VH-VL binders against Thioredoxin-like protein AAED1, chloroplastic. Designs and how they scored, part 13

Target 1, 196 residues: Thioredoxin-like protein AAED1, chloroplastic, of Arabidopsis thaliana (Mouse-ear cress) (q9zuu2)
Amino acid sequence: AITGASSGAGIGKGTADSLDTVKVLDLRGNEIPISDLWKDRKAVVAFARHFGCVLCRKRAAYLAEKKDVMDASGVALVLIGPGSIDQANTFVEQTKFKGEVYADPNHASYEALEFVSGVSVTFTPKAAMKILESYMEGYRQDWKLSFMKDTVERGGWQQGGILVAGPGKDNISYIRKDKEAGDDPPVEEILKACCA

## First folded at step 4 (VH-VL)

Design b12 (from u2_6 with light chain A88Q T89A Y90W T91D G92Y F93L L96Y A97V; framework fv_utomilumab)
Fold by ESMFold2-Fast, scan of step 4:
Structure b12 (fold): chain C 196 residues (1-196), chain A 123 residues (1-123), chain B 108 residues (1-108)
Amino acid sequence: as target 1 above (196 residues)
Amino acid sequence: EVQLVQSGAEVKKPGESLRISCKGSGYSFSTYWISWVRQMPGKGLEWMGKIYPGDSYTNYSPSFQGQVTISADKSISTAYLQWSSLKASDTAMYYCARDLWFGELSDYYFDYWGQGTLVTVSS
Amino acid sequence: SYELTQPPSVSVSPGQTASITCSGDNIGDQYAHWYQQKPGQSPVLVIYQDKNRPSGIPERFSGSNSGNTATLTISGTQAMDEADYYCQAWDYLGSYVVFGGGTKLTVL
């Protein structure tokens, strides 16, 4: 019951207040209030577990496939990761992601949104199956940033989510908090939230 | 903005217990690992172990397993390193450090360090 | 146990390039990270994941990691770079972090 998808005007009251002091970094290191990402436009904001994660990269690719639909609706596609600016730049260089990318190295946005974290939610049989499935579909982790260089006991424990917000700093219309690594919503659910 | 502040220097006798602390501020404490690193006088850095404060998961270096206890209280953003019975060989500077992690099976590195706590154990 | 070997000391003249090596079996198959420590101070991260510089670290610091050797390179070495330098990697068999023995860089 802790996590799941939610939609509707009522979601934003406490969540918007929690985000009021949160800043993220653009690829050049400039601090941007996170709510500026949806102040004057609607945005789909995907929160990555980390910038090297195959499951995050797969989600970014699925969302990018719908960028034309988002653009037609005046909706920005944004990805935020809980890493450094250098890691964000590596992500952009390796994935050629067509949306906007921001870094949150102190995880302030993840804390404000109360995203899930823990070893037990990262190393599940379901997550392992989704990683294997993603590799079979052609998605790759940065093997230097994750899979090739470490054992299963190590790794990132932060989970991500998806937010649809704006136009307007306090207008949050959709929140999905990932329950475990690889907990993907149907893309149709996101398109309904942003673009219907 | 991000800071790790450690407790002050300690002078102890062999056989005494001790707990030193590392308080994080300016970031989400429960979502980063905290590692402890020892540096004996005039010697190099030795990794002792780490804790993930979000669920109190710990890993220890084999050289320090059973010698110390690492714990954390996420409600006050503080990690601890504890000895039940100090020895003269525990005389050292002790650092806490924040780990940057990036996903499944990623290597760790230390982006922010505390100022260190000098522990002196002598009779 | 996995060991990282560094030369105990390296000496250069101001403006010269300093090279500090970190040798470990197949270290190129994993990340190496580098820390600078000045007397009486905490270590400072200067290179992470083989070659990346944290914000605030001068461009003269660079790194590489291949085969059995990771290298920290300081071009145009300055007196302020005089410090102890430590490499760090991971022991896959033991599942723990390992540091090299450290290298004292002297700028004469």
Scores: ipSAE 0.000, ipTM 0.479, lowest interface PAE 11.0, mean pLDDT 79

Design b13 (from u2_6 with light chain T91D G92S S95Y; framework fv_utomilumab)
Fold by ESMFold2-Fast, scan of step 4:
Structure b13 (fold): chain C 196 residues (1-196), chain A 123 residues (1-123), chain B 108 residues (1-108)
Amino acid sequence: as target 1 above (196 residues)
Amino acid sequence: EVQLVQSGAEVKKPGESLRISCKGSGYSFSTYWISWVRQMPGKGLEWMGKIYPGDSYTNYSPSFQGQVTISADKSISTAYLQWSSLKASDTAMYYCARDLWFGELSDYYFDYWGQGTLVTVSS
Amino acid sequence: SYELTQPPSVSVSPGQTASITCSGDNIGDQYAHWYQQKPGQSPVLVIYQDKNRPSGIPERFSGSNSGNTATLTISGTQAMDEADYYCATYDSFGYLAVFGGGTKLTVL
């Protein structure tokens, strides 16, 4: 039923090692080692396709709806996008997302996690149906962010994923690589991984 | 074969209401945006607004917000442009046009255009 | 409010290269598209996303987009290329489609 997901002890050694040199940018432009996001706490980390992505905004909203549950369990909610700090700030301003947001303009985290990329996995019949459903539910694309040449050229075909990690830099307990655009796990699966 | 077919020419008086249509065929109508573009006699192209027929989400140019209504009926693959009260300044050719795809790849380029509907408003 | 500026007219002799410019603030950060319109006809897409040709558009049509200027280039211009040409993009602040004022290309 589930595609591109792994959970349990033993996931992490190779994946943690590949993330060891990866840094992301906070909204002020400070470099943060990505593993610092979960060294002292557990974190749910959602990786967006880009900051304008309607499906990614829908996922952010679903996860943010469960932020109180995550907070009660000592779990941080984090979103990372493969764009600039300016794009990340626009995302926060437009969505009012209540979790933490970081930018990865060089896509280092996406490469380290081996997230899927390609035009054929972006424009599938399933992805088309999911985009239609999202629009019918009231979610809208940011056309400025989506169709900037930077977004299309650097990350337009990039797929995202979800990671649950920490506490501890080497402790990765859940990883899901999106198979195609709109490949969302049930939110209950994420809650089981982070919060039980 | 992809085709957009628009309704025929209209001659109206100021104050009259009007609805013109744009029917798509040869593709999945609900998965592409339809834009409306005005061309006044001897003038250039002006984007008026767009609709996503799958959910009837609309976006209007500020110059046309409140002056026209864009709607669609996906069951008959038809988009509409409507005026409640026409003005002489509405005299123009009106085109409908679609994007290649409505996702991240589609950025307001119009790959297929209707033949146009000429609207003449005079007293 | 975002605006695209084109020259009103460009003239070229048959077989010469025609260049039509489209000026807009940082248009090179966005995709530019080009449409050809002949008298009494609907516009036809000739270039999309700066440089790509739709099926059926001759190789003599090419495009570029950098900084504040997008350019449509027609090499070996033919009489059949006489038309109005419009550039287009979207408004980065308003999320709206924007057309240039159009350029009349004359081939004499």
Scores: ipSAE 0.007, ipTM 0.464, lowest interface PAE 9.9, mean pLDDT 79

Design b14 (from u2_6 with light chain N26K I27L Q30K K51S N52K; framework fv_utomilumab)
Fold by ESMFold2-Fast, scan of step 4:
Structure b14 (fold): chain C 196 residues (1-196), chain A 123 residues (1-123), chain B 108 residues (1-108)
Amino acid sequence: as target 1 above (196 residues)
Amino acid sequence: EVQLVQSGAEVKKPGESLRISCKGSGYSFSTYWISWVRQMPGKGLEWMGKIYPGDSYTNYSPSFQGQVTISADKSISTAYLQWSSLKASDTAMYYCARDLWFGELSDYYFDYWGQGTLVTVSS
Amino acid sequence: SYELTQPPSVSVSPGQTASITCSGDKLGDKYAHWYQQKPGQSPVLVIYQDSKRPSGIPERFSGSNSGNTATLTISGTQAMDEADYYCATYTGFGSLAVFGGGTKLTVL
């Protein structure tokens, strides 16, 4: 069960350099250098496949269950999706997510972090079981967001990941690139990276 | 303008092999699925399977798994449907269609269709 | 295996409303799509995701889907609407397409 996770002081510098020109949008449409999200604080940054993604919503929910632990450690919980500001606002309204949400409509952060994309990594037997499990637990996909023009044009095959970074714009202490849809680390692995 | 152009009609004998084609144009061919649909004379539409040309990932209907092979060559924007040994019961019109898919629990529908390839298998 | 059931035929006079049904187990929990096929022609998408029309499809075409039944409705039916109509959905997490048996609409 090893899936694209890396941790350690040495891994941050090259990745931080690749993020140097990347900007994300807050819910009001303001451009923010992505490294500002962890410049003055530590952050757990979850990257969604898209804002309608049922598995991404389930991941957001289990991370939010640990927000009190993160808050106690001075750690921000952040979610970034590769969609529009309007889609990000819809995500917040539908999920009531307690962390911060940002939009990356040009996928610049996903390209800089070299996250995986492809049909064969989106539909695996493991991903299928995770999706079924999520629906049985009450999570739902936003079909409207899945069929919007920008989701279509980006193919919907983009995978996400999880980053732990900061304090300090060049300090990236943990990175996990999802190998396939539903490739979730144990939440304890994330808590160890941010909060232990 | 999106178009799917299929190869011409085929007349074959039982036991012969055959490959028919579907060429896409006017869109990014490797980023959309191509489905194959059979229609036997006087009967309804039957979905056979599909391919994503970007990585050649395939899904088959259980009824057609092992009966046909679906492949694609993205360098020439062409998908293929192939039989190793034709049967008289393979006589049908075969359509290719472009599949729209948008993420997990994909909700596919066929927005553009080829003109069809008539395959006749008789002794 | 999942099955969609349609009536084999529906008849309507010009200007009347035609209703074509498609029944499947808990179909309302899935999306239904509708295709029109005229003799000698390829199918054409007329409704997707239960109720949405592609550009170029007349407003007289509408759809609904609830419980076990999806319905294609054609208001003010015209002679040019005479065709076979197929409903379709996806199963297996959207990976397997299923067509109904088709309904022949006659306009006399």
Scores: ipSAE 0.006, ipTM 0.476, lowest interface PAE 10.8, mean pLDDT 79

Design b2 (from u2_6 with light chain A88Q T89A Y90W T91D G92S G94T L96Y A97V; framework fv_utomilumab)
Fold by ESMFold2-Fast, scan of step 4:
Structure b2 (fold): chain C 196 residues (1-196), chain A 123 residues (1-123), chain B 108 residues (1-108)
Amino acid sequence: as target 1 above (196 residues)
Amino acid sequence: EVQLVQSGAEVKKPGESLRISCKGSGYSFSTYWISWVRQMPGKGLEWMGKIYPGDSYTNYSPSFQGQVTISADKSISTAYLQWSSLKASDTAMYYCARDLWFGELSDYYFDYWGQGTLVTVSS
Amino acid sequence: SYELTQPPSVSVSPGQTASITCSGDNIGDQYAHWYQQKPGQSPVLVIYQDKNRPSGIPERFSGSNSGNTATLTISGTQAMDEADYYCQAWDSFTSYVVFGGGTKLTVL
């Protein structure tokens, strides 16, 4: 269980084992073993708090700004959210995210990766500042999606992270667990992990 | 039933200030973006910027940042476009238009347009 | 600076198919929308989200958007279709709205 950023070949062996039984849903509802996302390629995988989250949408945007660098290195850009397929399709429709999107409605990947969850890590002064900054940059919260039944029942307190994995289902080379809402790593750190 | 009604034509001298308006009716004003679009005589459409009236967040085209101010008063369902000091090059038709919103980051198209406000700046 | 390029003019005879292109880097990854403007009038939405027609727009108007080019197609063009046509897209990550330079359609 790693909190914060960690990188290097072989670091994610224990994490890979915990993900072995985890499946995510593609936009058509097909179950995909999560490790298939990086089995034959390297992938940058961003985990959202929920599909309506303004900070998660901003993260998706700043990662997509580097998609040309990732493509040149043969690296896939993937976003996973802890919601339904319908919510994932709404996210794609609203954001035009250029990477791949998958849904994890049961939070299995979040549980396996031991991502942070809690009210106190969602409502922080830093999170408030990051939300205000994101709004000033043109990003907006989807309040309807944020208050849909399944998001509310999960408390909306789930934090995300970023993973760099592959090629190879056991090859996890970078793990970043968000400590609070809006806890984004520098994009250069991600590029070094995927594309150096 | 949805309408955007703009203020009347203006004739101004260089250096004068001006504020024109766009009043929305027949819908929830605070839940849709309002964009301003300029069309110079004989020229094409230029997007100037937009405002989300619910929180008054503005996003400007780089060409218009610092040249104009976009604001809104949601209590009267009105958006504004303002110049502190007009130039002859500001002579144009100005349109407001409603951006369709289905969620955040979602400005798909302009489904309703105002009738336009002609601004003439000379002498 | 994201930019959309349209031909400045297109001419067709009545009953012929008009094709108006809108070129932009990876515009196919965004929605393209099309507006018709007749002299002295406000623009009117004729195609939204690449291919959809608003109520009241004739079936002869259609659209497509793939790769680097969005296209507005008007089949069986009529004299009433003579107007300026503008494409529009937006980049959701920047929240910038961009118009093409406009195409004057002449029906002779």
Scores: ipSAE 0.005, ipTM 0.442, lowest interface PAE 11.1, mean pLDDT 80

Design b3 (from u2_6, 16 letters changed; framework fv_utomilumab)
Fold by ESMFold2-Fast, scan of step 4:
Structure b3 (fold): chain C 196 residues (1-196), chain A 123 residues (1-123), chain B 108 residues (1-108)
Amino acid sequence: as target 1 above (196 residues)
Amino acid sequence: EVQLVQSGAEVKKPGESLRISCKGSGYSFSTYWISWVRQMPGKGLEWMGKIYPGDSYTNYSPSFQGQVTISADKSISTAYLQWSSLKASDTAMYYCARDLWFGELSDYYFDYWGQGTLVTVSS
Amino acid sequence: SYELTQPPSVSVSPGQTASITCSGDNIGSKSAHWYQQKPGQSPVLVIYYDSDRPSGIPERFSGSNSGNTATLTISGTQAMDEADYYCQVWDSSSDHVVFGGGTKLTVL
């Protein structure tokens, strides 16, 4: 129901409870409870729309620029995408992303977090401008990953978000649900949530 | 198996209203676009417009904007093409097709097609 | 408005290579898609994004797109390949899907 940024009392234990049964896959295909990603550490968890998404790749790069700040604060940088492990491995190979990557092929985390889905939030003038800007900056979309049967059948119009959680399975301190493709929060907002 | 099943042939008079349908099965209906394509007798293919059933967002070809209405009911996995007042020039085969376009792309294509609905409009 | 031109007819002998062209101004800057339509049947996607082949489409179908011409190539053409073939692009400047006029392939 909630779209945009939320922190503190607005999140509640209900969100943590809804994630309790959710598992993601590491790059080798091992199932990992999602809450293990922040059980013993704080984590910034970016949720991609799909692994081929140009705006998601730009967001990954944007967050990776602040990895040294996150490391200094004991904070892990994590990216989760709603695709297969093979797609996740292709993402890592193509982008050289320095954070951790996990796959959620069944979209369980996206459903539990109630992320937005729909073409009207994917195709907006603001999203179009950001895609053009990303191309001008040298970011490219993986067209084949974007159109693989798995990606389309699992909701190619799925939006992502950003979560700051941990240390502790039930400790979710920040959540932002993307309103449209490329709806990036200011990096300072994320740094304040994880690292201040 | 992905399948798009269209409603049966129609014979109408000018000025009459009509709604034809396209029912999807074998896939998540709300996650794919449905496009409508016209083929005039002996002619090629013309794109009319499309709908994303998940949120009912529509996009029309400029040539068909205001001439037809595209809608969908995701609860029954069905898309519709509707005319308020038919013209003889609407006589054609109408296809629905599944569209693999994402909002980030300027190009799109059709991977599965319905069998077509023949609409004949004559006085 | 943007326009795609195809030859109205192409004829080949069984086992020979058929080439069907699709001409458009700077079509190489767009993605070309190709459909096969047999009499009384719906179109079937045979090539997408210039050269990619859908699952179930024989390897004898291939595509290219450069400059002002996209080409559908059918190697070792068989009688079952007789059909109308349509090329298609999306012209973002007009926000219009553009189909070629179609090419009737005859295998004699």
Scores: ipSAE 0.005, ipTM 0.477, lowest interface PAE 10.4, mean pLDDT 78

Design b9 (from u2_6 with light chain I27L D29E Q30K; framework fv_utomilumab)
Fold by ESMFold2-Fast, scan of step 4:
Structure b9 (fold): chain C 196 residues (1-196), chain A 123 residues (1-123), chain B 108 residues (1-108)
Amino acid sequence: as target 1 above (196 residues)
Amino acid sequence: EVQLVQSGAEVKKPGESLRISCKGSGYSFSTYWISWVRQMPGKGLEWMGKIYPGDSYTNYSPSFQGQVTISADKSISTAYLQWSSLKASDTAMYYCARDLWFGELSDYYFDYWGQGTLVTVSS
Amino acid sequence: SYELTQPPSVSVSPGQTASITCSGDNLGEKYAHWYQQKPGQSPVLVIYQDKNRPSGIPERFSGSNSGNTATLTISGTQAMDEADYYCATYTGFGSLAVFGGGTKLTVL
């Protein structure tokens, strides 16, 4: 039993239907139907808590380490954050993330996927330990971005997840909803879902 | 409509103190950084530093650290640039600008600028 | 200390394409932004994040950034485009802003 993860032939139908009306913004400000990200290709889609999140940046880095494997399998690496295009561009500059980045400032994708949100799931003992470990490994949080009113109003308490979808708008083969900040799946689980 | 309005021109003598202001309107003032930029007569733009008004956190250019103080009063949506003792070399146009970077580590770009405050320091 | 280098001046005839360069070590790995300043006026953002135009900036303004050089391109240059142009980026992992020395564009 994998907590928060779902995999198999039947899991995508209801989720795909919920995503039909959802749009995200590319770094140029163009509205993109979210299902276009996996319509003609397979994609690993990581959903961040916000673009300043140290644990989300660490996850982005770990997934990017496997980008060559994903590329060899024809799989796109995508990160979506619940912030503005400007915050997304700042994330790209600070992290040099080599995947595609999109903004969802209204949280439409997070609502459709029913990701967890709340203060109590953001500040847990397990999250605190993960943050400390990440800092010891050299990752940094944008503390100002994390505690800005605008970030909080846009879902600074929002949790993320990971999706593996496509090719085909209705083909969702893996979904994992984070239970708390820093609730990371093993990278091998993601690679098995996208690239086996 | 986003707007930054700066205080009027100043004529000062060396050794005098001065504080100039930049008042923001049309947006959530405490959630955007304010940068200060100097332009000496006939010269280019020089970034001096910035403040996040939400908690008054500041970053200074090494060239301006200790020479000026940047502060803000979020209750009146105003940022300040202050000198304890002016020098003739402080003669310049001073601009405030909204820094669209939402965090502490990047001066992303300046999307709105104040009209400038001309400071003349002469004996 | 990180520095951006621009030519001091560029001259073009009306209707011709103007190109203004901005050079810095590995500038293509950072974002370049461009500001226009006319005499007696505040700077105006004309290009952000290498290539994007703010609302109200004409389509004839475009930008690029690769390797060590960012370029501002103005197609069909008009007399009204005569101004000083500044490139800018960041350094210190994004904590400090840096401006180029500026380029005076003359339309003759």
Scores: ipSAE 0.006, ipTM 0.457, lowest interface PAE 12.6, mean pLDDT 78

Design c1 (from u2_6 with heavy chain S30T T31S Y57D; framework fv_utomilumab)
Fold by ESMFold2-Fast, scan of step 4:
Structure c1 (fold): chain C 196 residues (1-196), chain A 123 residues (1-123), chain B 108 residues (1-108)
Amino acid sequence: as target 1 above (196 residues)
Amino acid sequence: EVQLVQSGAEVKKPGESLRISCKGSGYSFTSYWISWVRQMPGKGLEWMGKIYPGDSDTNYSPSFQGQVTISADKSISTAYLQWSSLKASDTAMYYCARDLWFGELSDYYFDYWGQGTLVTVSS
Amino acid sequence: SYELTQPPSVSVSPGQTASITCSGDNIGDQYAHWYQQKPGQSPVLVIYQDKNRPSGIPERFSGSNSGNTATLTISGTQAMDEADYYCATYTGFGSLAVFGGGTKLTVL
C-alpha cells in the first residue's frame, strides 16, 4: 500500500464539498474556483510549502521532468503555493516551471485538504539535515542564507501534498499529504494515479 | 544512460559561418538547461552561455553576447551553437554540458558533459 | 569582473594528500564546484556544492569552502588522479558562471 495516500472513486466527497468554496489566484491576480482546475480535465495538483523555499523548487523540477508524459495523457500539471501573487510570479520567473501556477495566500485550500502543519513536521531529522546543510554552507548573508530565512520566516510551518482530480468537480481520485518538509512521493505512484 | 553527443570536428576559414550541435538522450531534454563552454588550445574552461530548450530562453556571458547564437530544437533533443562569421580566435574545443534547470539560482553545476567539438579556424 | 585564482600546478607522490585551492572574493558565500579533466577528455564533475560527491567519485575526494578560499582535497592520491582540476562558481547578482584558471596535478 501507498503510505500516506488514498485512491478510489469514493475519495474526497467531503473534501470536494469543502473545496467548493475555495478560490485560488492566477498569476494576474484573478480569483478562480479551485475546482475549475479539474472540471473539464484531469489534473495533478502539487501543493508547495512555500514559493521561496529551496525544497519547494526541487519538487517543481522533479515534477516537470514528467510533464511530457502528463501532456500525452491529457493531464494538466498544476502547482499551488500558500503565498502572494508576487511570490508566485517570482517563482515562475526563477524556476522556469512549465506547469500552471496559482497562489493561495490565505491557505484556504490547505485548510480544506487538512494538510499537516507545525514546527515539528518542518524540522524532522530528515528535513533538519536538508535545512542545516544549506545553513552550514553559508553563515554570512548570501543567496543560500536568504532562501533559508524565507523558508522559515515567511510561509510558516505549512506542509504540502499532491492531489489527482478530474475530470469533474467532485472527482478526486488520489490524495497524499506530506509528512515533513521535502517528503516527495515516488513519481511512479503519481504517474500511475494520473496516467496509467 | 544520460548522454550528450556532439557533432564532429570542423575546419573552417575566417569569415565562414558554422553551426555545431549537442544531442541529449536518456532524460527529459526540455527540463534541463544546456550550457556551452569554450576551451582554447592549452587554456582553461570558459563559460559562454546557456539555453532552456523547453522555451528557448537564453542567457549569455557578456564576453560572448552578440558573438555567437545559442538555439535548440526540442523535437530532436538538440542544442546548437552558431557563428555568423568565424575568426581565427574562435579556434577551440567547444563542450556542451547539462545544467540543472534551477542551477542558475543557487546550484549551478554541470553534471554531464558532451565529448567536445574541435573547431579549427585558419587561413 | 569576478575571478577565481588557482595555483597553476601541484605535485604529490602516490599515497600523499593533494590540496588544490581556489581563491575568490567571498567565495565562501557562494557554492564552489570542481571538475577533473584528463588529457584529450571532457571534464568530469568530482565535487558539487562545496563538498558533495556525485555517484562514482571515490571517497578520497573532498571539498570545503570558507571565506575567500575553496579547497579540493584528494587523500591517498593515486596515479589515476593526475589531471587538470577546475573550480567554478555562480556569481549571485550576475547569473554568470565563472571558472578558475585550472591546476595541473602531477602524480609520480
Scores: ipSAE 0.000, ipTM 0.454, lowest interface PAE 15.3, mean pLDDT 77

